VH-VL binders against Flagellar basal-body rod protein FlgF (flgF). Designs and how they scored, part 32

Target 1, 245 residues: Flagellar basal-body rod protein FlgF (flgF), of Caulobacter vibrioides (q06171)
Amino acid sequence: MDNALYVGLSRQMTLRRELDIVANNIANANTTGFKVEDLMVRTEQAKPAKTLDGSSPVKFVMDTGVARNFTQGPMTKTGGDYDLAINGMGFFKVQANGGERYTRDGRFTTNPEGILVTQAGAPVLDDGGGQITIDPRLGPVTVGKDGIVSQGAIRVGRIGLVRPDDLSTFAKDGDNLYRNTTNTAPQPVTDAQIHQGMLEASNVQPVIEITKLIEIQRAYESVAKMMDNTAELSRSAVERLGKIN
Key: E = the ipSAE of ESMFold2; O = the ipSAE of OpenDDE; V2 = 0.75 times the mean of E and O plus 0.25 times the DockQ between their complexes.

## First folded at step 11 (VH-VL; framework fv_latikafusp)

Design K102 (from K94 with heavy chain G107D; at its last look DockQ between E and O 0.85; V2 from the best seeds 0.00; counts 0 for: pae E 4.4 > 2)
Fold by OpenDDE, look of step 11:
Structure K102 (fold): chain C 245 residues (1-245), chain A 122 residues (1-122), chain B 108 residues (1-108)
Amino acid sequence: as target 1 above (245 residues)
Amino acid sequence: EVQLVESGGSVVRPGGSLRLSCAASGFTFDDYGMSWVRQVPGKGLEWVSGINWRGGDTRYADAVKGRFTISRDSAKNSLYLQMNSLRAEDTALYYCARDSYGDWRYDAFDIWGQGTLVTVSS
Amino acid sequence: SYELTQPPSVSVSPGQTARITCSGDALPDQYAYWYQQKPGQAPVLVISEDSKRPSGIPERFSGSSSGTMATLTISGAQVEDEADYYCYSTDSSGTYVVFGGGTKLTVL
């Protein structure tokens, strides 16, 4: 296979992945607590494959993984008693998928048993790893900036807020959840605040993502065209050689 | 008693510099975000700058961005505003204000000082 | 830039209800805060988070928010309530914070 075609194909694959990531960002622009992702790419300094047609050299691009931007999303008021937003770097602890998971999605509610849960029904964990139970008979719930959950004068618990030493160790685990990929437990957070009655919006910037999308599409088309041209040239060359012999 | 006391206001020439101070007392200073708010005499309130409770996030109004710097000193329970390249339009009474908690964007200013007057004139 | 719009002045008779409005595009998404300022004094928080009344503020003060409008209501206005009132809020992105232009309340 012609080196140019190989490089082109590799680039197309990377661009396709980028497209998928950007598309996912756009799709989740209004998802509570969603964090924007970017494909990390490395351009190899190898001499660009000379396209036979003299077109712009296609550089070999390697996919080095997905980076998540954990910058603070804007917080929006909802007035919901169980809606919580984190201001700062931290994650809510939840029990899901057979273990401790983490989320920035503070859309919580109570199940029939009075347990604080995510929309998907996963228990929200307190600072000690226990469930938080709300008794409707005790009155409305108040959550302080420090995460203390109270009903009237009664302390019900404290929202578990944790942060890994390295954010890159958090992997997506579906349903707006993250899992810790290391053996080191995330640590309690003391420099973030919880706001009751608010939710954190995604940190996706739609305009930026749309711009990226357009750029990716253009690049994809350009590479496709290059590949077609290269293939045609190769075919023509073979045909010409065949006629001479 | 919870109290904020501003100081440092004076008369300066255009292009000059001035540093305002705000001394906090009666509460745990490091638990609260802080802001500067200014007011031209006879005019409305204008938010100038804010710093979160940890000091890791600072923000500025567009009118002062690049010229003013907000900072805090935990050891001295003090808030500062370094004002450079002062303009006539910066003339105002400058209030130090405590956020209800850690972030002025999502908390109210529950405690105010009495203000310090900054006059920029040739 | 994000802006909050208030009427420049409102007049009310003693014992009547005063309503001061604050309009802003981000108010559906962000809380409004209200401050009272009397002549020669620093501002005082009178309403937090649209409708929360701080300790020490008279019960005649209340706040509400609907759509792009926040309202400070003073039921049974007293002469001592004569002051300038400012609304405060953040834009939807959390980038800008602004005060309204202020409303002078006259109690006559």
Scores: ipSAE 0.747, ipTM 0.870, lowest interface PAE 0.7, mean pLDDT 92
Fold by ESMFold2, look of step 11:
Structure K102 (fold): chain C 245 residues (1-245), chain A 122 residues (1-122), chain B 108 residues (1-108)
Amino acid sequence: as target 1 above (245 residues)
Amino acid sequence: EVQLVESGGSVVRPGGSLRLSCAASGFTFDDYGMSWVRQVPGKGLEWVSGINWRGGDTRYADAVKGRFTISRDSAKNSLYLQMNSLRAEDTALYYCARDSYGDWRYDAFDIWGQGTLVTVSS
Amino acid sequence: SYELTQPPSVSVSPGQTARITCSGDALPDQYAYWYQQKPGQAPVLVISEDSKRPSGIPERFSGSSSGTMATLTISGAQVEDEADYYCYSTDSSGTYVVFGGGTKLTVL
């Protein structure tokens, strides 16, 4: 009885976590550079519990974390001089939140000092970790596929792309940013290219996520009904046995 | 001199196989994406297949998917198109084309070969 | 499958402006490219990324894109501009690229 309710509550917790993840994916279907998430689970045996006929192990689905799919999202044209997309495996480096952060979101602009910054004002870092300063007097900015930033014939700097040894070491840090959770610095990438005038779209597929949402809602309701029916049967059995003298 | 030279075009029966080659010279082959573009004589251009600069991303037009395989060989500076299960509609002049960036779908084809003729007939 | 639609032919007199259109549902999100092909020759890129003119292409060639339509414009067309013109772009998924059917420009 107690085992059945524990299994039901464990399933509800997993389903609630799945619902939150799917809802977040849907909310970010139009977020530049967003990478779709899914629940990472594994089966674990439950502790034995006493039943009317003895102990029997049960299996649970345990929430072990979030799996993030870094598959390239489609790239779309914008024509903006400060809109950049990465084609390949790599991340822009930015200075935010007291350190280096990483992003696939290439919506950049300049601040009043001419520094290339994200939409939130975080400086975009060059391949040496320095800031990139653009002088509006020097004309339009050109960013080559190798990341070289120029204005006319003048080289201003080079946007460097990096990749971690293992993508699982990048954790979300808000504002569409990732933080490196390890002591190992991400390595420079030479086999990804930057496309000026384009942005990478989210890799979320909304129809798939909405289908998941419906399935999760149905599963949650089904578990809730199972738990209600189990409680009613237990109450009814206790009530019937309580009338036996 | 930057050049692309196609070869391997011939006459083949329907259902047959053919392998086209494209020899690249005068540039660093591994810096560029490559494509095959075909043209029925007297008709328009049709993109057939593309491969990025590193070879890890290949794409195919719907008409050839599952029948054609694009590949590149860095040691030989060569692009290939393996054509299986050929049909009469595959009869065309096949051009080898270099994209100017590294990804054919986001770039222009800046260098073209002379083409190699494939004829599929009984 | 995704298609780019071009008129089969356009005729102008020398010195007139020729406009060649290319329609495709993905053009709001994808750049268009324009190729010129003269008889017996490989295609030559004349407009890149909707409107950029490669070096060596005469200033009379220009391009634009609005909504689902890209346009190649040849202001003051010359007899030497007589050729087939193809637009080229990708679908919205980024998986397939296509050429338009081609437009024969006649300059009489």
Scores: ipSAE 0.337, ipTM 0.676, lowest interface PAE 4.4, mean pLDDT 84
ESMFold2 (binder alone), look of step 11: mean pLDDT 89; pTM 0.900

Design K103 (from K94 with heavy chain N52H; at its last look DockQ between E and O 0.85; V2 from the best seeds 0.00; counts 0 for: pae E 3.8 > 2)
Fold by OpenDDE, look of step 11:
Structure K103 (fold): chain C 245 residues (1-245), chain A 122 residues (1-122), chain B 108 residues (1-108)
Amino acid sequence: as target 1 above (245 residues)
Amino acid sequence: EVQLVESGGSVVRPGGSLRLSCAASGFTFDDYGMSWVRQVPGKGLEWVSGIHWRGGDTRYADAVKGRFTISRDSAKNSLYLQMNSLRAEDTALYYCARDSYGDWRYGAFDIWGQGTLVTVSS
Amino acid sequence: SYELTQPPSVSVSPGQTARITCSGDALPDQYAYWYQQKPGQAPVLVISEDSKRPSGIPERFSGSSSGTMATLTISGAQVEDEADYYCYSTDSSGTYVVFGGGTKLTVL
C-alpha cells in the first residue's frame, strides 16, 4: 500500500473519531452536568507523506485518547428541593454499578423509602459513604452551601463531595457517571459549594462544537480527495506501463 | 453583629489611584464571596467587582476592567479595591457587599456596608 | 452585556398592592434578587432567589418569576416602603451580573 494512502487512511480514522466525539458533545449540550470531550491527537514529527500530485502533505496523526474538560458549567435555576449544583471542582458520590461512582448531575429525588437517589435510582452518598434518608415528617429539606442537609433544625447528613487528585483518572461509566480507575480514593472537597435549587448545565459550547464539526468534515473530505487522487495516479501509471509493454 | 465597614474614599484627580478597604466582622469572612458595588449619587446600583471566597476567581465590570483590582486578606478579614487610572465617571459611593454564597454570581448580597465616597475631579 | 429592565417609577396608595417588574432574557434560567434602598441608606435584601423572603423582611413583601420577568410585590404598601428597588441577576452563562435600573416606589 502506498504510504500516502496509509497515512490518509489513518487520518480519516482519527477524523472519524473526532467527529463522533463532537457529535456526542452536541447531542449532550443540554445534558445536566455533561462535560465536553476532545480527542487528543499527536502529530508525528516525521516528514509528511508526499503525494504524487504534489497536493498538501498529510501528516500522520495518532489518537492518544479522549480528554474531558471539567470546567464549570453554567448553573441554572430549577427551584427543585433536591436539585443540586456544584460550584467548583468536585463530584457527587453515588452508589451505582456495584460501587462508588461520581457525577456532576445533581438531578436528585427521593425513593419510596425516603432515600436520596439519582434519577436512575442510585443512592446519593454522604460524606461518610452512607445513604441520605429524608423524612417527610421533618419538613422541607435544606441543603447548605457546605453540603449539609437539614430538615428544620435536624441535620440529616452531608452531601458527599469529592475530587480525585487527577481528573484524568475518572472514566465514564455511563448514565452521566464516572468511575475511579485508580486505587486511590477521591478526597473530600472543601473549596466547592453546593447550590440547592440549581443544576449545572453542560459546559458544551454548541457554536464551538459546530465549528469543529465543520472543520472535521472539511478535513475528512480533503483527505478523501487526496487518497482518490493518489489512487488514480497509481492506476494511471500502471496502465501506462502496461501499454508500453 | 455582622458588619462591613468601608474606608479609603477620598477626593482624587483624574488619572489618580485610590485603595478602598472593607473590614468584615461578625462572620467567617473566608466562607463568603465579596463584591464591590458603587452608586453615583441619585443614580442606580452598579456592580463593580467580585471575588470568590477562595480568592482564586475575580471578575470586573467592563467599565473598570484593567483599572481596578479586587483582593482579600483573610488574616485581616478585609476586602480591598485598588483603583487605578481613575476617571470622573468613577465618582460614586462604593459599597462592599457579602454574597450569601462563595461568589457574586450565585447568591444574594445579604450584608452591605455603609459605603465610602470616591470623588474624582480635576 | 446582560441587562435588567425596570420601570423607573411606581406609585401606590397606602394599603394597596405595588408591583415592580424586572425584565431580563436570562431570568428563566437565573434567580432574581431584590434590594430595597431608602434615601441615605445602604441597600437591603428583601427577596432572594425569586421568591424567598429573608428573615426580618415583612410578610407583605413577596417575589415571583415567570418567563423573562421577575416581580416584586408589596401587598398593603406602607409609607415606610417608599424607596428605590433594584433587581439583580446573572446572565445564563454566569459571566455577567447586573442590577436593574431601579424603580422608585412612591406611596401616596
Scores: ipSAE 0.852, ipTM 0.931, lowest interface PAE 0.5, mean pLDDT 93
Fold by ESMFold2, look of step 11:
Structure K103 (fold): chain C 245 residues (1-245), chain A 122 residues (1-122), chain B 108 residues (1-108)
Amino acid sequence: as target 1 above (245 residues)
Amino acid sequence: EVQLVESGGSVVRPGGSLRLSCAASGFTFDDYGMSWVRQVPGKGLEWVSGIHWRGGDTRYADAVKGRFTISRDSAKNSLYLQMNSLRAEDTALYYCARDSYGDWRYGAFDIWGQGTLVTVSS
Amino acid sequence: SYELTQPPSVSVSPGQTARITCSGDALPDQYAYWYQQKPGQAPVLVISEDSKRPSGIPERFSGSSSGTMATLTISGAQVEDEADYYCYSTDSSGTYVVFGGGTKLTVL
């Protein structure tokens, strides 16, 4: 098998993964708090494929994960008492999927018990890991820039923001949530502030993502044409040898 | 008592330099974004420059970009505006204003000083 | 660049309702703020976040926002309300912040 064909197939697989990521970004261009993703690729010295004999001198492109851009998206007004946006670096803590999860999506509401929850019903956690309960009889809820939740003069709790030491340790966990992939707990944040009555928009720029989509399609077609040309040259050489003999 | 007091306004020649100061008291200075807003006597308000509560993110109106530098000093609870290459159109009363959040874009200017007058004339 | 448009002046008689408008393309997505400035004084915030009245501001002051227009309303205007009024906001991206040109309210 030609080494150029192996490199071409590896490139096509990488391009297919890039396409999936770009399509997901476009689908989430209007998703509150969404952070745009890109494919992280590494070039490593050639290693043998699983169950193949020997090593190949051809370098394989190895996909090592998804790079996520955590640049803050624009904040827009909603006027909702339970709509919160984070100004700065930080994440809300929620209780979901059997543990702590993290989100930039500040679309909250109350459940029938008065517990502050996400749109999917996950409790929003205070700075001590407990639930925040709103009593509808105590009047409108206010959330200060330091995360203190109050109803009138009564302090109900405090939303604590956290940040990992390394943002790459946060992985997507569905429902616009992130999970911590390390044993190190995210640290409390003192340099971010909460703004009630606003939401953070996605930081996806659809025109840029559509341009990437077009470039990926062109790259895929170019690789496919190169592989077809290489295969045709090999077939042509075999046919000429066969006609001579 | 929450208070902002500007100082350093003076008469200078075109091309000169001047440094304005704003002393803050009665609140936690490092929790707030700060801005300079100017007003030519008899005219409207014009935002000049803003600084994030952490100090690293600064913004400038186009008319002053490259000539003015905003800074803050948490040890002295003070905001500064270094004005270089002054022009006649920079003549105005300069207000120091506190933003109610850490970013001048998303909050109100809820506390203002009384202003310091800068006059640029030959 | 982004701008907020206000009428240069509004005149009412005492007891009438004054309405001061502020037009800007980003106002559906961004809060408007209203400042009152009397001669020789620093501006005073009279309406926050489109419609919230800060403590100490008389009940006759109210605000609203609809589409690309924010409105400051002074119901039952008094002679002491005679002042310049400025709106303030930002564009949708938060890159450009501006004051409106100001509206002189005359109460005669």
Scores: ipSAE 0.405, ipTM 0.719, lowest interface PAE 3.8, mean pLDDT 85
ESMFold2 (binder alone), look of step 11: mean pLDDT 89; pTM 0.908

Design K104 (from K94 with light chain S92I; at its last look DockQ between E and O 0.86; V2 from the best seeds 0.00; counts 0 for: pae E 2.5 > 2)
Fold by ESMFold2, look of step 11:
Structure K104 (fold): chain C 245 residues (1-245), chain A 122 residues (1-122), chain B 108 residues (1-108)
Amino acid sequence: as target 1 above (245 residues)
Amino acid sequence: EVQLVESGGSVVRPGGSLRLSCAASGFTFDDYGMSWVRQVPGKGLEWVSGINWRGGDTRYADAVKGRFTISRDSAKNSLYLQMNSLRAEDTALYYCARDSYGDWRYGAFDIWGQGTLVTVSS
Amino acid sequence: SYELTQPPSVSVSPGQTARITCSGDALPDQYAYWYQQKPGQAPVLVISEDSKRPSGIPERFSGSSSGTMATLTISGAQVEDEADYYCYSTDISGTYVVFGGGTKLTVL
C-alpha cells in the first residue's frame, strides 16, 4: 500500500471510531448519570526509512481510547425518596463486583433487609464504608444536602461522596459503575451536595452529537472517494504503459 | 436572628455604575446559594443573578449578562452585585435572597432582605 | 426565553377554594415554588418543591404539579390571603430560573 493509501486508511479508521463513539453518546442521551465520551488520539512519528528514494517520516494516528467528560448533567425532579442526585464533582460509593465501585447514577432502592442498594442490588456505602440500613417502620427517609440520611429524628447514616485526584483512573465496570484502576483511594468530597428527589440526566447534547455524526459521515465519504480516484488513476496509468510496450 | 440587609442603591444616570451589597447574619453563609431578584414597584419579580455556595458557579438573566457581576465574600458574609452600563429599565427594588440549597436553581428563596432601590434616570 | 405563565387575577369569596395555575414547559422535570407577596413586603415562601408546605404556613395552602402545569390551592381562603402570588422554577436545561408574571388573589 502506498503513502496516500495508508494516510487514507488511517483517516477512515479514526473516522469510524469517532462514529462509534458519537453513536454511543446518542444512544445514552437518556441514561441517568451518563458522561459524554470523545476519542482520544495521539500522533506518533514513524522512524525515518533509509531508502535510495529518500526518507519521509509518516505520522501515525494511534487510538488510545476514550476521554470522558464529567461535566455536571442537568438535574431533574422525580419525587422519589430514594432518587438522589449529586450537584458537583463526586461519586456515590457502592459495594459491587468484589470491591468498591463508584457511580453518578443515584437511582436507589431498599432490598428485603432494608439495605440501601442500587438498581442492580449493590449496597450503597456510607462515609465510613459501611452499609446503610433503612427501617420502613420508622417513616419516610430524608437525605440532606450534606448526605445525612435520617428517619424523623433518627440519624441512619451519611452517604459518602468521593472523587479521585485524576478522573482518568476511573474505568467503566458495567451497570453504570466505575472502578478505581489505582491503589490510591478516592478522597472524600467537600464541594458537592446531594439533592433527594432528583436524578442527574445525561450530559449528552443530542443536537451537537447529531451534527458531529453528519460531519463524520461526510468526511468518511470524501476520504473513500479520494481513495477510489487514486486507485483508478493508478489502473489507468498501468493500462497506458502497457500500450507503449 | 436570620437576616439579609441590602445597601448601595442610589440614583444614577444611564451608563453609570453601582455596587450593591448584602450583609448576611444569623446563619452559616457558606452553606447557601444566593441570588439577586429585582422588582419594578407595582410590577412582578424578576430573577437577576445567582451564585452557588462555593462561589464557583454564577448565572445571569439575559437582560443583564455582560453588565452585571455577582460575587460573594465568605470573610465578610456578604453578597455583591456590580452593575455596569446601567439602563433605565434596570430601575427597580433589588432584593437579596438566600436559597435553601447550595445552588440557586434547586431550592427555595426562604430568606429575603427588604431591598435597596436603584433608580436610573436621565 | 423561558417563561412561566400565570393568570393575572383570581377572585374568590371567603371560605371558597382558590386555585392559581402556573404553566411552563420545564415543569415536568423541575420543581415549582410559590411565593406570597403583600403590598410593601418581601415575598414569603408558601409552597416548596411542588407540594411541600414550609413551617408556619397554614394547612389551607397546598400545591401540586402535573405535566406542564403547577397549581397552588388555597382551601377555605381567608381575607388575609389577599396578595400577589408568584410561581418560580428553573428552565428545562436546569441552567436558568424564572418567576411567573404573578397572580393577584382577591378575597372579598
Scores: ipSAE 0.533, ipTM 0.776, lowest interface PAE 2.5, mean pLDDT 86
Fold by OpenDDE, look of step 11:
Structure K104 (fold): chain C 245 residues (1-245), chain A 122 residues (1-122), chain B 108 residues (1-108)
Amino acid sequence: as target 1 above (245 residues)
Amino acid sequence: EVQLVESGGSVVRPGGSLRLSCAASGFTFDDYGMSWVRQVPGKGLEWVSGINWRGGDTRYADAVKGRFTISRDSAKNSLYLQMNSLRAEDTALYYCARDSYGDWRYGAFDIWGQGTLVTVSS
Amino acid sequence: SYELTQPPSVSVSPGQTARITCSGDALPDQYAYWYQQKPGQAPVLVISEDSKRPSGIPERFSGSSSGTMATLTISGAQVEDEADYYCYSTDISGTYVVFGGGTKLTVL
């Protein structure tokens, strides 16, 4: 296979992955707590493959993984007693998928047993890893900026807020959850605040993502064209040689 | 008693510098975001600058961006506003205000000082 | 830039209900806060998070929000309620925070 075609194919594959990521970002632009993702790519320093048609050189690009941008999303009001937003670096602890998981999605509610749960029904964990039970007889729930959950004068618990030492160790686990990929437990967070009655919106910037999308598409088309041209030139060359013989 | 007390306001020439101070008392200073809000006499309120409870996030109104610097000193329970390249339009009463949360963008300014007057005049 | 629009003035007779409006594009998603300022005094928070009344604020003060409009309502306005009222909010992105232009409430 011609090196140019190989490089082109590799680039197309990377661009396709980028496209998928951007598309996913756009799709989740309104998803509570969603964090924008980017494909990490590394351009090899090797000389770009020369195209036979003199078109723009295509550089070999390696996919090095997906990076999540955990910057703070804007917080929006909901007025919900169980809606919580994190301001700062941290995650809510939940019990899901057979273990402790983490989320920035603070859309919580109570189940019939009075347990604080996610929309999917996963228990929200306190700072000690226990469930938080709300007794409707005790009155409305107040969640302080420190995560203390109270009903009247009674402290019900404290929302578990944790952060890994390295954010890159958090992997997506579906349903807007993260899992810790290391053996080191995330640590309690003391430099973030919780806001009751608010939710964190995604940190996706739709305009930026759309711009990226367009750029990716253009790049894809450009590479495709290059590959077609290269293939055509090769075919023509072979045909010409065949005619001479 | 929860209290904020501003100081440092004075008369300065255009292009001059001034540092405002706000002394906080009666509450845990480090748990709250802080802001400066100014008011031209007879005019409305204008947010100037905000700093979160940790001091790691500072924001400025466009009118003062690049000229003013907000900071805080936990040891002194004090908020500061360094004002450089002062302009006539910066003339105002400057209030120190406590945000009910740790972020100036969210929550209410539930505590205000009495303000300190800054006059920029040639 | 994000802006909050208030009427420059509202007049009411004692005992009547005063309504001060605040219009902003981000208000469907952001809380409005209301401040009262009397002459020669610092502003005082009178309504938080659209409708919450801080301790010490008379019950005649209430707040509401609907769509792009927040409203401060003073039921049974008193002479002492004569003041400037400012709404406050942040934009959707959290980049801008702004006060409304203020409303002068006159109780005649």
Scores: ipSAE 0.622, ipTM 0.817, lowest interface PAE 0.9, mean pLDDT 92
ESMFold2 (binder alone), look of step 11: mean pLDDT 91; pTM 0.926

